# VH-VL binders against Protein cereblon (ohgt): the designs that were tried, part 6

Target 1, 230 residues: Protein cereblon (ohgt), of Drosophila ananassae (Fruit fly) (b3m1f2r157to386)
Amino acid sequence: LSRVPGVDYLEHILFPGEVLPFMIDGSLFDDEMPGLDGLIFGVGFPLMQPPEDNPHKLYGVTCQVYEKGESGRQLVFYKSRALQRIVINCDDIQGPPQYIARNPTSKCFSKVKILPEYFLPEPLKCVDMGSMSRFRDIPSMRDKYRRYQLSSTPWPADACQEYAYEEIVERARKKLEIHKIDTMPRCPIQLSFWLVRNLHLTEKMMRLTFLTDSVNTRLQLIGSTLKEES

## First folded at step 13 (VH-VL)

Design u1 (from q1 with light chain S32Y)
Fold by ESMFold2 at other seeds, look of step 14:
Structure u1 (fold): chain C 230 residues (1-230), chain A 121 residues (1-121), chain B 112 residues (1-112)
Amino acid sequence: as target 1 above (230 residues)
Amino acid sequence: QVQLVQSGAEVKKPGASVKVSCKASGYTFRNWGMNWMRQAPGQGLEWMGWINTYTGEPTYADKFQGRVTFTLDTSISTAYMELSRLRSDDTAVYYCARGSSSGDSTWFDYWGQGTLVTVSS
Amino acid sequence: DVVMTQSPLSLPVTLGQPASISCRSSQSLLHYTGKNYLHWYLQKPGQSPQLLIYLGSNRFWGVPDRFSGSGSGTDFTLKISRVEAEDVGVYYCMQALQTPYTFGQGTKLEIK
């Protein structure tokens, strides 16, 4: 469990990698107090939690301040970035909800559980296909090769399909603006969150993609929206 | 069983100060905030502020800012409220009450028995 | 400051009959999370207040099911379906959306 110094609330979901800007009254800092640069704080999503976990759990993200700007004589502009998905035991939080922008020096500590991000390798790429491997990269043979590959693996076919994500990445590349594609990360974990940020998902789908710890499952959920565009 | 036991009644003169204790038992003291209220004779309830029992950070209602101090002794699970520069209109029953443990709620589920503070000239 | 107004201030009631207490707020108590930060307390004669209803409609543990809370925004109601002798006392509503937290004036429930 990790401890964070503050909890803030948002009406909508932030995903890891998103920027959260805020402003504070600069007069709240005295000469001895350091600025907020590097500060890590928690942001909760009270409208997202499942009914069976309510009222004991609050899902959210950690955020870290990475940039200080100026927007006026007395106002200080900060940028933070969401880092990790968390769940907070509400029994560890005291007092009313607070936004960091209103009380940047107020500290509220909570024990949090950082939600894991796990990625399993694609099982089909690990299967030794022998001489059939010469057909792997031929586009006209791709469906035939995959059917053979699925019949040869000791894994269930549904599990193998769950961990395959290359097709989903290709569909995303075809539907996204050229200028967005050059920012597409190579890391599957970062890619899963990048796709959520760059696609318009329903509120239900955003909740499902946020709550899964499996990167492969998250990518499959995203992929279902690429097929069913309405 | 959750219990909040407050110190006994006090009689003070104007200009003095008073310190009321609130000893908690039956729960983990640092997991629940402590609130302070008062009730003048024949009148309703008035919130004075609260203290975060984990961090020790107090929050005071503006009316009492500068006159009230909330402190803790976590080794004996006890909260304190000190009110200074007492006036006759500070005559009231003072209550401590445990705040909710939820970060999105602020109800008071258990209350102390009350401490009568009488300020008379 | 948020002003809380209760009505009636005195409520004589016959044993076994229903009772209803109104609480009005000078501003909405509906938080953007969909929760109403309004709570109800009962102070029996010679006792400390006790929690009855939290967040508008949730009955606190051990409170009889004849007590219910309803309403949203600025208008809230506490209902007792069948008044018993032990229900005598002063009822307070309280807002907890923003500091300072404020109470209504109280409603004194009496058996007539």
Scores: ipSAE 0.006, ipTM 0.490, lowest interface PAE 9.8, mean pLDDT 76
Fold by ESMFold2 at other seeds, fold request of step 14:
Structure u1 (fold): chain C 230 residues (1-230), chain A 121 residues (1-121), chain B 112 residues (1-112)
Amino acid sequence: as target 1 above (230 residues)
Amino acid sequence: QVQLVQSGAEVKKPGASVKVSCKASGYTFRNWGMNWMRQAPGQGLEWMGWINTYTGEPTYADKFQGRVTFTLDTSISTAYMELSRLRSDDTAVYYCARGSSSGDSTWFDYWGQGTLVTVSS
Amino acid sequence: DVVMTQSPLSLPVTLGQPASISCRSSQSLLHYTGKNYLHWYLQKPGQSPQLLIYLGSNRFWGVPDRFSGSGSGTDFTLKISRVEAEDVGVYYCMQALQTPYTFGQGTKLEIK
């Protein structure tokens, strides 16, 4: 568990990679907190319903301040970037939580748990075929290797469906402007969050894609919305 | 599941006091402020004020300043509203409602069932 | 105090037809961060109020997408694209930019 020096509320869901601009009352700065440059803090989403099995949990993200902008007389402007999904036990929050959009005037902090991001590549790519693996990179033997691999791997149908990753990527390319495609990440974890940001999903789908720890499941959820468009 | 359960209906005489309880469950009580509203029979809603459940600091609407007191018993996740020197025009249904946060309580997402207070001779 | 004025105060509507409720404040509810501190509630017959829309246009959890809020500053509108029987009740707008928080007079929606 990690303790973050700032925990605020955000009235909507924010995904890793998104920019969060905000203003803060400069009177919160003192010798222990002279400014926010480089600071990592947490934001929670109190209006996103938690899973039924975690009713006392507050889901959110860590954010890191990377830019100090133009300041007013009292308010200091910052830009931050969301980094990792977190969960907070609401009983660990110390201080009165406030919405970051209301320019927090009180210090608030908590222990947080960083949520994992699991990605399982295509099952056939992950299965070690023992001595048969030596044939997969020999062009004349690839078809024989693949045929044996398929016949000897007892994968359930649901797992095979989950590994349709490349198809989902290609459908997304069809929907997106050329300029956005140039910024499309290669890392599946980053890509899953990037797609949510750029495809304007429904509120229900945004919640579902945020709550899963499985990148494969997140991509499948995104893919289900793309089928309706293509 | 967030739930606010209020105390039962009261009948009071003018000049008396009434204390309405609001027991919260299903969430961390100190993270969400508690607001109090009232609704006279056949009339609209009126905000009475709120209490910061973390600090215990109340804020009262000017109309009720000096007659209303908000208190907490955090050990049982309960908020209280006491209205003194009751008049006949204090007859209303009184509601507690959970605010949007403990430090900034602007919208009310969960409401108690209401407590009818009748003031008559 | 910020005065909130709703119109109409009584709104008979045919089942399945749209409905629109106006709310005007005596001063701007727009915070300089771009958020409008205006919220909408529904009080169904015999029930306590329920939150519908917060911050001008955001639907609360479980609120159907036939409800929408719009407007900014001093003028706000709640729309129901297709009224259903369960929508009957009194609708209130509330400002929460300044204490004391104040409600509109209410709009009673009925099926005719």
Scores: ipSAE 0.378, ipTM 0.711, lowest interface PAE 3.5, mean pLDDT 82
Fold by ESMFold2, look of step 13:
Structure u1 (fold): chain C 230 residues (1-230), chain A 121 residues (1-121), chain B 112 residues (1-112)
Amino acid sequence: as target 1 above (230 residues)
Amino acid sequence: QVQLVQSGAEVKKPGASVKVSCKASGYTFRNWGMNWMRQAPGQGLEWMGWINTYTGEPTYADKFQGRVTFTLDTSISTAYMELSRLRSDDTAVYYCARGSSSGDSTWFDYWGQGTLVTVSS
Amino acid sequence: DVVMTQSPLSLPVTLGQPASISCRSSQSLLHYTGKNYLHWYLQKPGQSPQLLIYLGSNRFWGVPDRFSGSGSGTDFTLKISRVEAEDVGVYYCMQALQTPYTFGQGTKLEIK
């Protein structure tokens, strides 16, 4: 659905919101190649194995250059930010991708499919409890209302208790350095990716969280990791 | 290079509507929310609302609820703001601005050039 | 609505001298994540606003290090360590903790 220049490889998974710095030889810039300011390019993760039924898929992210530094040695330093998860059919790649740590190329093009991000409200806020709903906002009744709501929801009771958005935020605050907490986003979508970056998940969990389109499910996976580290 | 180009100046009579376009280039349109502000002559800035460019869901400032509509045409990377039932105190420069991300659009890193809308009889 | 109050509203400064602009909100802008949702913009004469500082103290890309933001909660300050001719314009603070997002009245910085 989208076509990007500069498809490059990265040896690890990069999540939306992360910064990807790199350097490029400034002598590559001329009238035909004026620089990378604002460039949106693709970054693929060749070491994140595709599913068995998709052997020609390359998962990755789009990145946009937002900062240009001064090298003073003809090397130019750039910062980019990962934006959206993508999947690329390898047959669509035009040109030889290279690892971005070497020297990214803007002449390796591909069509990309942008992966969706779904976020649903907490099930407990959406469940109609009838006459019991008046107890929801009364502090002395909150635990009783929660137990009633869990028994009435089609969502698994254990999952609803375990993965409440506020609970995940509090657990993360307890495990993270205070300066990292300053960068914690309010948006659940951004938060789910930020948590993966800052909580040092296993490679299996990083792959699962990257491949999940549901923000709710991604947060549930992250939450399970927080409890296992207690 | 990130750029936001707005439609040209408009002169309208009271009671009419105006639709301002904001065409984005140099970035992935759906990844960055679009905010709308206005600035009356000689006055400060006023936030009108924003639209999530990924989901298409708008958020309007209460003052404009019921008079303003934000829409998108993602095929041409363009956002629109339509303000109806215009009155003389709607005379202002209207700006689009790119938010900090598609889902957390709180600071505005790139702004359009502004569109003057004049409402006079 | 959160009311944002800037002072001074007019700030004449000699070239090369420091400048300081104050912004006070009617409510705390400190989010439970520890972020202050306060941003600073500069509108140069005849131009659109441009971002200077986001989340209280972070300089946006390309903003010179002579600009700094500080403060937390309800009181915020933008400082320019050494004013240059290109710094002339109107400075706005904006809160983005609660919708509607609201701007201060603006501070016009001008060279004496």
Scores: ipSAE 0.000, ipTM 0.410, lowest interface PAE 20.9, mean pLDDT 77
Fold by ESMFold2, look of step 14:
Structure u1 (fold): chain C 230 residues (1-230), chain A 121 residues (1-121), chain B 112 residues (1-112)
Amino acid sequence: as target 1 above (230 residues)
Amino acid sequence: QVQLVQSGAEVKKPGASVKVSCKASGYTFRNWGMNWMRQAPGQGLEWMGWINTYTGEPTYADKFQGRVTFTLDTSISTAYMELSRLRSDDTAVYYCARGSSSGDSTWFDYWGQGTLVTVSS
Amino acid sequence: DVVMTQSPLSLPVTLGQPASISCRSSQSLLHYTGKNYLHWYLQKPGQSPQLLIYLGSNRFWGVPDRFSGSGSGTDFTLKISRVEAEDVGVYYCMQALQTPYTFGQGTKLEIK
């Protein structure tokens, strides 16, 4: 678990790789905050509903300032980039979080948990469900057996082909013809976030894709949206 | 559905204090700031300040600095406004309204029903 | 403090006719993000204020299409394309760029 100096609020979900520009009052730079170059800070999404309606969890991302721009009129322009998905126990927050769009701060600290990114590039081989298979012949158990089978089996070859990265890339290219797509990453983890950043997803789908730790599942969610919208 | 329910009307003498409550329901209380306004009879609206319901940190308009106190009881989703050293020109309807004084959400989308405070000698 | 000036202060209108309310701020309300921090409220007789328009031109949920907001910087306008009896009340603009937030004096819309 890492401690992040500076936790701010953002009213919408920000995904890893996204640029978060902001301006800050230059008078905040004196002794307390000499500058923001290289600063890593947390951005929480207070309006995103947490899993299982747990009000003590705040989901967000880490961001790092990478560019200080030219600005007139006492304001200093910065660019930051989201790096990692995080979850914060609200009881760990030290100091008052502020909304970054108006007045970001580096004075609010919290201990954060960095969320993992799991990717399984090869489809798992189908396995026998063992003792659960004996329930398939009992009528009252058939629905439970089918749900268990779908949850515990690897993807069949046809489903893996449908969500193969080449097919997802092709469908995304059709949706992104009005955009420059030369920046599409080759890494599946980065691709999953890049697709969310460059596709217009519903609020519900953005929440679902943010909350999953499985890159495979995230790509499947995105792929289902591309099929529905095509 | 979002609802803000305020405490009932009060009659006070000059020099006294008043504490108005604002109970929120239908949303996650700590996700939205609470603002306080007042409206003297026959006059316009005046912003008194706001409180960050996540941190409990208040911000007061300069006119009320030193006389007003905003507090919270997050266990019952309730905000309080206390105004001290009352004068006759503090006679007004006092409103709570949810919103934030930061970020893009600076509009007041839901208001309480108002609490009439009458200050008479 | 940012001073908000509304005109007219009293606006008698005939049912079904358009109405227009002006709001001027003493400072620009245009934030560097391109958003104007100007909001419009309606206070119907005997009621609390209700949000109509936020960030200059966005209708709040449930506000009829008859209402529209326009303008930028220091000059803003609320228009009602056809006035209905339920539109009677006092209209306020409010700036929320700087604390203290400030309201205009109000425009009382009446049916005549």
Scores: ipSAE 0.000, ipTM 0.454, lowest interface PAE 13.3, mean pLDDT 77

